VHH binders against Citrate synthase (ctsA). Designs and how they scored, part 8

Target 1, 373 residues: Citrate synthase (ctsA), of Heyndrickxia coagulans (Weizmannia coagulans) (p27660)
Amino acid sequence: MVNTNQFIPGLEGVIASETKISFLDTVNSEIVIKGYDLLALSKTKGYLDIVHLLLEGTIPNEAEKQHLEETLKQEYDVPDEIIQVLSLLPKTAHPMDALRTGVSVLASFDTELLNREHSTNLKRAYQLLGKIPNIVANSYHILHSEEPVQPLQDLSYSANFLYMITGKKPTELEEKIFDRSLVLYSEHELPNSTFTARVIASTLSDLYGALTGAVASLKGHLHGGANEAVMEMLQDAQTVEGFKHLLHDKLSKKEKIMGFGHRVYMKKMDPRAAMMKEALKELSAVNGDDLLLQMCEAGEQIMREEKGLFPNLDYYAAPVYWKLGIPIPLYTPIFFSSRTVGLCAHVMEQHENNRIFRPRVLYTGARNLRVED

## First folded at step 24 (VHH; from t3 with S108T D110E)

Design u8
Fold by OpenDDE, fold request of step 25:
Structure u8 (fold): chain B 373 residues (1-373), chain A 122 residues (1-122)
Amino acid sequence: as target 1 above (373 residues)
Amino acid sequence: EVQLVESGGGLVQAGGSLRLSCAASGFTFSTNAVTWYRQAPGKQRVVVASITSGGYTYYSNSVKGRFTISRDNAKNTVYLQMNSLKPEDTAVYYCATRYTTWSPGEYTFESWGQGTQVTVSS
């Protein structure tokens, strides 16, 4: 039991929110989303199914899914002003910063910004789900002095997102794998970004503000940076032996190795990671190169043997995204995009049952200082 | 010089079987994947099956359950066993080596075979 009078650094173990949205069941090793195991859902359901589940409360039938997709397709376009603002950013800007700015700017175009009714927030959520992929993809293009890519209405939601990133229509396999990754990243109880969103929302601030704060949170190396870090390690290593050496070197120096460990899955591989591993195998076969797979497998073995740690979703998602032609700086923005639906659900729930977050501090600073005459 | 040579194509009746071979030379075969492609008249070239250096396999949906890709590193050869052939399988079949670059989404085909004709009659 958490003593409310005790300083708890990082709020570790503190129950901060009541929710019906999601739960990390460490006892039963389940990621619960609206009463379902996310792993079970991921085997048969797509990202739009998750969207409908989180926002509408039910798994959609085919008609509902089609309607949802049509709704989202209508929201793909972003105001030209957003593109203009993004174009003003230095080319050295990280796509997460661009995303933060883009999401922030969207608020200015909402004529009902102060309306927090469920129906209004729901509509707003769909707008964000439609526009954020565009902002993610085109932020990268703009920062690299490329022309923005226009969305394609004839593609699925996930296929269009991937297309906007790569400029190429994905294969069925690529679409499937990418969509699955979105499902797997869609919701995760109350990580820092979700908590941040709720904190902001608790002031009765708008959904855009909450998401803007969530972007800022997720940008942090300790939160959303694992995918990028994994792929950077792989690039630095270049070979299987190189990767082995790199990992041993890091371990000898007691450096943290990203892509390993999970709160729910402590004694085995994250099942989500296993799914991405299979995806990596498939993509490796298609492209005729399994170097990344071999490297990752070697790393997996080393970490198991040396530290008893297993891969998390980020470890195998990184090389999968690489194989899909996704640039490394977009890994975290894509992560955010996938989490958009969960964030919206949390913010909506917060608005509907609100209590402002306002904790106290253990003050360790100076007292009774005086200004010298 | 990297060379790939396809063989084993021909005319077969629907429901029949063929075994294609791709003989590789001029590179370290055991460290490279090989992919079978096919191109039907008037259509784009498409992936049929692939096998990595590690032995992982991929099949297009149209051939799953009917085709099997395998490799013999001692012979520097990749095989495509095609069973339950259909008229829709009629195409020129190519084998290729493919290399991944360290740029996202960039791949190069280092070598292609000349192709072998497979014709499936109804």
Scores: ipSAE 0.006, ipTM 0.298, lowest interface PAE 9.5, mean pLDDT 92
Fold by OpenDDE, fold request of step 25:
Structure u8 (fold): chain B 373 residues (1-373), chain A 122 residues (1-122)
Amino acid sequence: as target 1 above (373 residues)
Amino acid sequence: EVQLVESGGGLVQAGGSLRLSCAASGFTFSTNAVTWYRQAPGKQRVVVASITSGGYTYYSNSVKGRFTISRDNAKNTVYLQMNSLKPEDTAVYYCATRYTTWSPGEYTFESWGQGTQVTVSS
């Protein structure tokens, strides 16, 4: 039993929340989402299936899925004010910051902002799921002095998202791969961003505030920035041999290599990563360029041999996103977009059974200081 | 336009030294790796040395201990110091970089210099 008076750095291992949403089963190597293994689901189910599961508690039938998609499509548009606000940002701003701002601004348009009823939050969640992809995609366009892209109603949810990013209608393969990535990023128990969201929500703050905080959390390179970092390393290395050398050098300097390691899958490759690796192979075959694949495989081997570490989702998601024509700065925002449904689920659960988070400190500062009269 | 310009090549005797320069323009030099290649007559182009934006260096086995790659970000230039040159080092030397652009979407391109001839006489 953890002594309640014991300082636990980083709250490592501390159970902070009771939830029915998700669980990382390290013993059985499962990512449990509402009673299902996410990895198993990812083989046959799409992002909207996960959305329905997390928000409605069940895997949707075809009619339910269609209704969900229609619902989301109605929410694709964002107020012009969002575009205006984003346009005011300096061009040097990172899209994650733009996303943070965009999500924050949306709160101002909610006339029932203080209503935390389940039905209201649920509706709000669907609104956010509809709008956040738009904000993500157009934040990049705006920051690069491009015209915002309008959503296409005739595309699937994931296809439209990718379209809004690239300006091109994706192929069936591209859509499938992108959608899969959204599934794989959708939920992961109580990482820092989700915890942050719950912490904020625990004050009975609104869902937008919670998500805004989550964006800020996910921005950190120790959390959501790994996919960007991976792609940056790959770009820096330029060649297979260069990448090998880069990794060895980093290791010799005891630098952390992003894209490796997993809490659940410590002895083998994350199945999610494996799925993205296959996606990378498929995409490489399409254009005949397998340089990224070769580099990644070389890196995988080195890290296995040198550190006994295996690729996580970010490692192979990064080059996949690259091949999909997604700019690097949007990797993390896309990650957030995918995680929106999980975050909403957690916030909703928190609001429904709320206790304010209020930890104490181990005080190591000065005492008995006096002010002279 | 991304441009790379090699210089410093020439004729040297075995055991001699040359310093090649690769002047870069048209992209953010400090964030990109630069790689030296060489191509001997009738042979494939091969990597000689590479330096990342972070200063990590790579050398082919054939040149290890003899060649040194370095970069000066202020001058947008990469150097290849070649010592103890051998006849086998005779080749056209190229510098290259991979860079990304958004149009729309990110694309990776390669840019090459025109090359500089290095001839090592026995």
Scores: ipSAE 0.017, ipTM 0.395, lowest interface PAE 5.8, mean pLDDT 92
Fold by ESMFold2, fold request of step 25:
Structure u8 (fold): chain B 373 residues (1-373), chain A 122 residues (1-122)
Amino acid sequence: as target 1 above (373 residues)
Amino acid sequence: EVQLVESGGGLVQAGGSLRLSCAASGFTFSTNAVTWYRQAPGKQRVVVASITSGGYTYYSNSVKGRFTISRDNAKNTVYLQMNSLKPEDTAVYYCATRYTTWSPGEYTFESWGQGTQVTVSS
């Protein structure tokens, strides 16, 4: 135990946890996931491969992947009561608040809630992975007075998720691109939401509570929503020249511009962004409409020239999601859905080697004030 | 007025070649993706090839390796070079460009030409 009494606001640079799950290697320009470079994984592996890696410890063979897919298919449906609760939300509810509500309610249906053993938490993780896409997609439909879209048995995990959102079976290309986006968003060391999940887990609270807190954290303006912000800028700008003007205006006012910069890749384009840029090119060609691609390429040039900044994943993922038919308010919920596997892995790791987080304060207030009758 | 004019169709023997042209007036192709479609008798109109403003190309599996899409910005024209033609390539060929509707996943407002007939005899 070392008492420094040094105040470290925001916990900048504080190593708060030990983990075997992931880390951001700023020296070697690598996002490490269970020992692998995320980029190497993303070239040949799908989201369910990442799920198995993070939760079971290995990249699955074909039998393991088939078993995982069957396990998840058994968990796609949500209790009717969750649909009823979501239906009671005001139609003005934010999709992240609907997601938080749905995740929180799931706890009430878990008959083993107080059991935090590895095998029980692993079962919960698969239940959450199955059910969260349903909650994300169908809470949106409910809030828009649309009928829920049921998953289909002949669709893969990622195809079903996109299908539930759009109501249309994705093409093979759309499925592959969406699945890749889930891989690229799946885990990222200790962002505020993952730390929040571990803090809650450290009290020995349940996995659903930890994820509920993580949803709340991710909704925070300073944490989540960068991909939404990128697409909102593109939509507001409407044209290539409009977007150039918007960016120059923000630069002149020294405003934050979402979609640029990354701690690991800040000297070059985020290779994940490059993968999504190629996806945008493919979708633009097939779709026959490359306005968003032109706008994004213009913005990339401006930021490089003016600030030496480069696109991060969110910059190119945003227009890709637009091309896939995903409404902007679902970008953050989909990000959360992708991150569910990483969050579950972190909560399980915390439960299995736990110490409660109990920080102190630097007291700067008054002392010795007199209490009167 | 925005207009697209397809040309270059005709009758050709199997194994032959043909070059289709798509010329635009009222806007510049260099700022838009252009897609070639075809419609065989009794079939739906399908994508054949596309080229983005930046030059990225897409080809359907049925024409990959045989057809080449290209653009000539100086002439405001997009071309479809069709080699090793088969009777199954017989169709009316259309070029099109789309405008963004700013609704997620929705196709832009399309501009189409009248089409040009390609007939490949066995």
Scores: ipSAE 0.236, ipTM 0.642, lowest interface PAE 3.9, mean pLDDT 89

Design u8
Fold by ESMFold2, fold request of step 25:
Structure u8 (fold): chain B 373 residues (1-373), chain A 122 residues (1-122)
Amino acid sequence: as target 1 above (373 residues)
Amino acid sequence: EVQLVESGGGLVQAGGSLRLSCAASGFTFSTNAVTWYRQAPGKQRVVVASITSGGYTYYSNSVKGRFTISRDNAKNTVYLQMNSLKPEDTAVYYCATRYTTWSPGEYTFESWGQGTQVTVSS
C-alpha cells in the first residue's frame, strides 16, 4: 500500500492561494475587500472607487478618481476588427460566447503581449475595464441586428455602460442603482472563475487568456447565471399567485430554487440583497409598476417559512436589472464586467508571486492491460 | 373597462393646501402602483409622486416635504395632499397607472385620467 496525498473532490475547503485582495469572513459575516467591509464601501463609494482600491491599493481622492475616469474614457472604444469578428458570429450565439470571443481577440491587438510586468498588466487591466462594457453591450446589439450604441463622453462609467445596453441615457436614480450593483458584484474571494484565471496565470500566460478562461468558467451552469434564472422564474410565473404556485411546486418536487442562500449570510437576508430590494422599491415607485416587487416579496416569505432560506444578491438584483431595461441574457455578462477588476487584480497578484498549479489524480481506471502484437 | 377620474383641483392662494383624488373603476388599486404627473402650460408632463401597491412612496425633488401621496384601498382611490402651494405648482394634474409588458424597462396600456386643473395665485 502506498502513501497518497489526501483526495479532496472539487478542492472543497482547500486553501489554494495566498491573497491580499479579498476573503469571505464567515466568522464576522463580512465580505472583505482589501481590508474593508464590502457593505461599508457600497454605502458611500462607487465602482471606480473599487477599481482604484483593487488595482492601485487605495480608495482614491478626488484627483485620483478624476484621473482614473479619464484613463478609462480613453479605453471605451474597441478596435473595429472586434466589431467585425462579432458580426461574423451566428445570430444564435450566446452573449457569454460573444464576450469570450471578444476578450480573446483583444489579445491579438496587444503589441507587448509577452511582457507581464506590473505596469504593463495594469495598463491592460484598464483597457479591459474600458472595453468589456462595450463588447458586452454591442455584441448583444449586433446579435440582434441592432445598430451599436457608442459611448458618450459626458456620461460616467456606469451610466455609459447602461446607456450602451439600453440606448437610453439613465436617470440619476438608474445610474446610482446600476453602479451599486457593479460594486456589489466586483470581487468575491476565489470562485471557480477567479481560480481558473489564477490557474491560467500560473503558467505565465497572459491576462487576456486568463480572463477568457474566466468567462468560460462563469458560463458554466453550476457557476454563473443565478440572476438570469431568478428573472426567468418571475417571467414564467407572470403574476404573484403564479409565482407562489411555481415556488410551492418546485418545493414539492425538491427542485433547486435559485436566488436563496449564501455561504456567508446563511441565517439572514444577504445585506447586498437588502440593498437591491430597496432599489427595486424605488424603481417600482418611479415607473409605476410594482408587480415584480410584489412577486419577490411573496417568494421571500414562502422560502423563509418553508425552508428557512433567505434571498441572496441575485434574487433582488435580477428584477432590478429588469427595471433598468437590461435584457436577461446580459445579466451574466454584466456580472463578468463587474468582476473584471477583481479578476485583473488576482491575475496580477499571481504573476507577481507565482507558483504553477500542479495537482495530481487518484487513478481508478484499468491497469495492466496487455498490448497485442 | 379601466377608468381613472381625477378630482379636487381648483383655485387656491399661495401657501394654501389642496387634496387631489384619483378614483379607479375596472381594476383594484391595491394591486397596482399609481403615479401623479403634472403638466404646466407649454411644458411636458413630469412625475410628481408615486405610490406602490405596498405603500412605498416616491416624490420629485420639487415637491418633497410639501406633498403626500396616500391610498385608500377600501375606496379604490389614491390621494395627493398638496401643502404649502406655490404659483409654480400651477398645472393640470394627472393620475396614471402602467402595466408590465414583460419586456425589460418597457410599459404599455397606460391608463390616464382626464386631468384636474390646479391654479395657485400669488
Scores: ipSAE 0.147, ipTM 0.621, lowest interface PAE 4.7, mean pLDDT 89
Fold by OpenDDE, look of step 24:
Structure u8 (fold): chain B 373 residues (1-373), chain A 122 residues (1-122)
Amino acid sequence: as target 1 above (373 residues)
Amino acid sequence: EVQLVESGGGLVQAGGSLRLSCAASGFTFSTNAVTWYRQAPGKQRVVVASITSGGYTYYSNSVKGRFTISRDNAKNTVYLQMNSLKPEDTAVYYCATRYTTWSPGEYTFESWGQGTQVTVSS
């Protein structure tokens, strides 16, 4: 019997949801997605394969994948009103805020907003998967007084996404690496943003509301902001020795080093980080510059030696995204875009088997106070 | 001044081997990657192989299994061992180094050698 009277800070270790979607097996170092190891999938499968797996329950065959891609391509365009709203934002706004707003506005265009049937939610999921990359990419352009970039239908899903960001068609390797990153960010059991989405969904609120809340959650530097912070540190340091010094300085001041550690993995390395490290190596070789790789490796060593901490996905994703020409402020939005499919899957599952979240508190405040008549 | 000097090119029969050298000076060699390029007549310059400061290597698909890139930091030299040469490998081969400076923007600079001619006869 769960002792319901015990306060568990941060709900650490608490089983909050029953799900068939994902499980982090820390013992075996597996990320289970619908019965598959995500890491194993990432070696041979792309983001759309994961999309199909999470939303349709199976790895797609070639025809199914093609159909899925075609479906998504039809959803790339966003209402002009979204562009207009984004254009009203201060130029100093962070793209995560723009994304939050953009996702929120999309709800207003859904003529069946109150319909939470599986088929309807599934349609919404595809719409969101089609539109969110556009919002992510063009939010940046708009905030920088650039013209929005139109999607290219002849590119793959991931290639188009990267194109919309950079304005350049990616190479095959760039596409592959970017797609891999999307795969790795696609789902991760019940992080704060997913939990938030489920909490919101548990009121039978709509999928847009749930995702909007998830964006807000992911914006937090303790959740999605790590990739941005990592790249900023690297940029500030500029050299391997500089980075070493920077880290030692921060450690001496007992400052948290972003990009290291994970609440779930704890003393183990995030297996996704290794994948991105390999991507960084590949890009470093092609580009003829491995400075970032050297810096990251030095940092990895220091943190392991000094704190026993290991890199998480964000630590190596950051320099990869840098090499891909992606602006730092879009690192977290891209993370959200990738996670969209997982979030949708969770929300859909919540709607189909719903119980409203309603926790209690350990009250430590004053009692028996009275208002004077 | 950053200088790269290629050598080792020449005429070779199909199936033969050549070893190219790229001698580097004017920069910290051990901290920089070096990349071999080639340009065939009437074609664009393309990447052949690259080696990072850390020793990670990249090969184009056309040369995988046949070419090997290596570096000797003590000699500030990068080598390209080319085996099983084909007529299609005929080109001017260049070595280049890239370095990035981080200012309010990222700027990548490149330095190139003069190139060395490789001709593979059928």
Scores: ipSAE 0.029, ipTM 0.482, lowest interface PAE 3.4, mean pLDDT 92
Fold by ESMFold2, fold request of step 25:
Structure u8 (fold): chain B 373 residues (1-373), chain A 122 residues (1-122)
Amino acid sequence: as target 1 above (373 residues)
Amino acid sequence: EVQLVESGGGLVQAGGSLRLSCAASGFTFSTNAVTWYRQAPGKQRVVVASITSGGYTYYSNSVKGRFTISRDNAKNTVYLQMNSLKPEDTAVYYCATRYTTWSPGEYTFESWGQGTQVTVSS
């Protein structure tokens, strides 16, 4: 009696999968990652700690972290063919389109593509974690007719990623802040892109195909790009008074304002946003330029007073990325790069205990039309 | 024109204290971050401490816990209180401001003072 089920548009509230990976606890205002509170992890752990936790099941000890670092370092370079394919894209292409293409092409270089065993998928996950930052950073350079920036042997994972984007070795503070942003973006239960990845994986399609679909989903206007939108508003506004006027204008027109509200943290500032606000304060002080901080604080006050809304992670991550020298079109690709580890974990979990997703429809069309000769 | 003037330097015994001032003319501090730098002989200028327009403070690890940056907007002045001074703190101290560009990670219009010498004797 499958056809007697209620129609649930958008799958709102539907529990589609069992998972040991993550959980959005809206009752207790917690983002759970492999049993840990993400906020607790983000205070003392780096991105590679999260990678090990999500893929290997535990927070790494020093030896395990060193081994992980060495493994990822071996995977930083991309085949020259990836660079060639990306070079053929129109210069007007968005870096997310380049990313989707690059991830898709990687599948062609995998000689064990049909093997979905845990150990083989784990190897692919590390390959993707190593190569996606290169594809993200260097697709931008290619699309802007700039020379690719090669990774350096002595830089950490997160420092290398930022270095490939900006062409400058980050300071210790910049590396710490960028690494923290990758931790905070790393996993978030079952957003559309993660669900898309699991749907593709449920057909027993490969990890690259699942991630290709996830990139496509994340580029969708209703899913990704909130941090880009925040920075675009700040750039358009130019000044503290300009931003106040921009926000009041949007409020008077009842337009959605990106960077505010969160499903888990409804009655307070998203604690992840608070961490990025502190990072913005640190960068502003070191740089000696706090205009973006002043603008964001004014906007925070307006939205609290006018709508009872609070900053989410994207609101403060956007100006932090700007201060780090990151161009706006790379904000969503960096988000995807961070999310890669969560996506890989979800695809691997799906492959290892699989049932294909095959929903039904509520038919509302014509019936009994006659076919005439 | 915009001028920043550092003052309060001098010779002090190790363990002693000094209070540096950064005063602006032709320019108002209340809307700008101000950063103290120092430059030891033959070395590069490095950040010591900074204060944002909203009062958030930053300290380099070498001075954290010993130095305190503050601002008095009524006097258009930023202060660096330097306690527990060490011979390693010997340098010319500069204050500076910077201004936003709308290019990622860039700023322009650096304004520097002439510096004030701090010498800490063992």
Scores: ipSAE 0.193, ipTM 0.617, lowest interface PAE 4.2, mean pLDDT 89

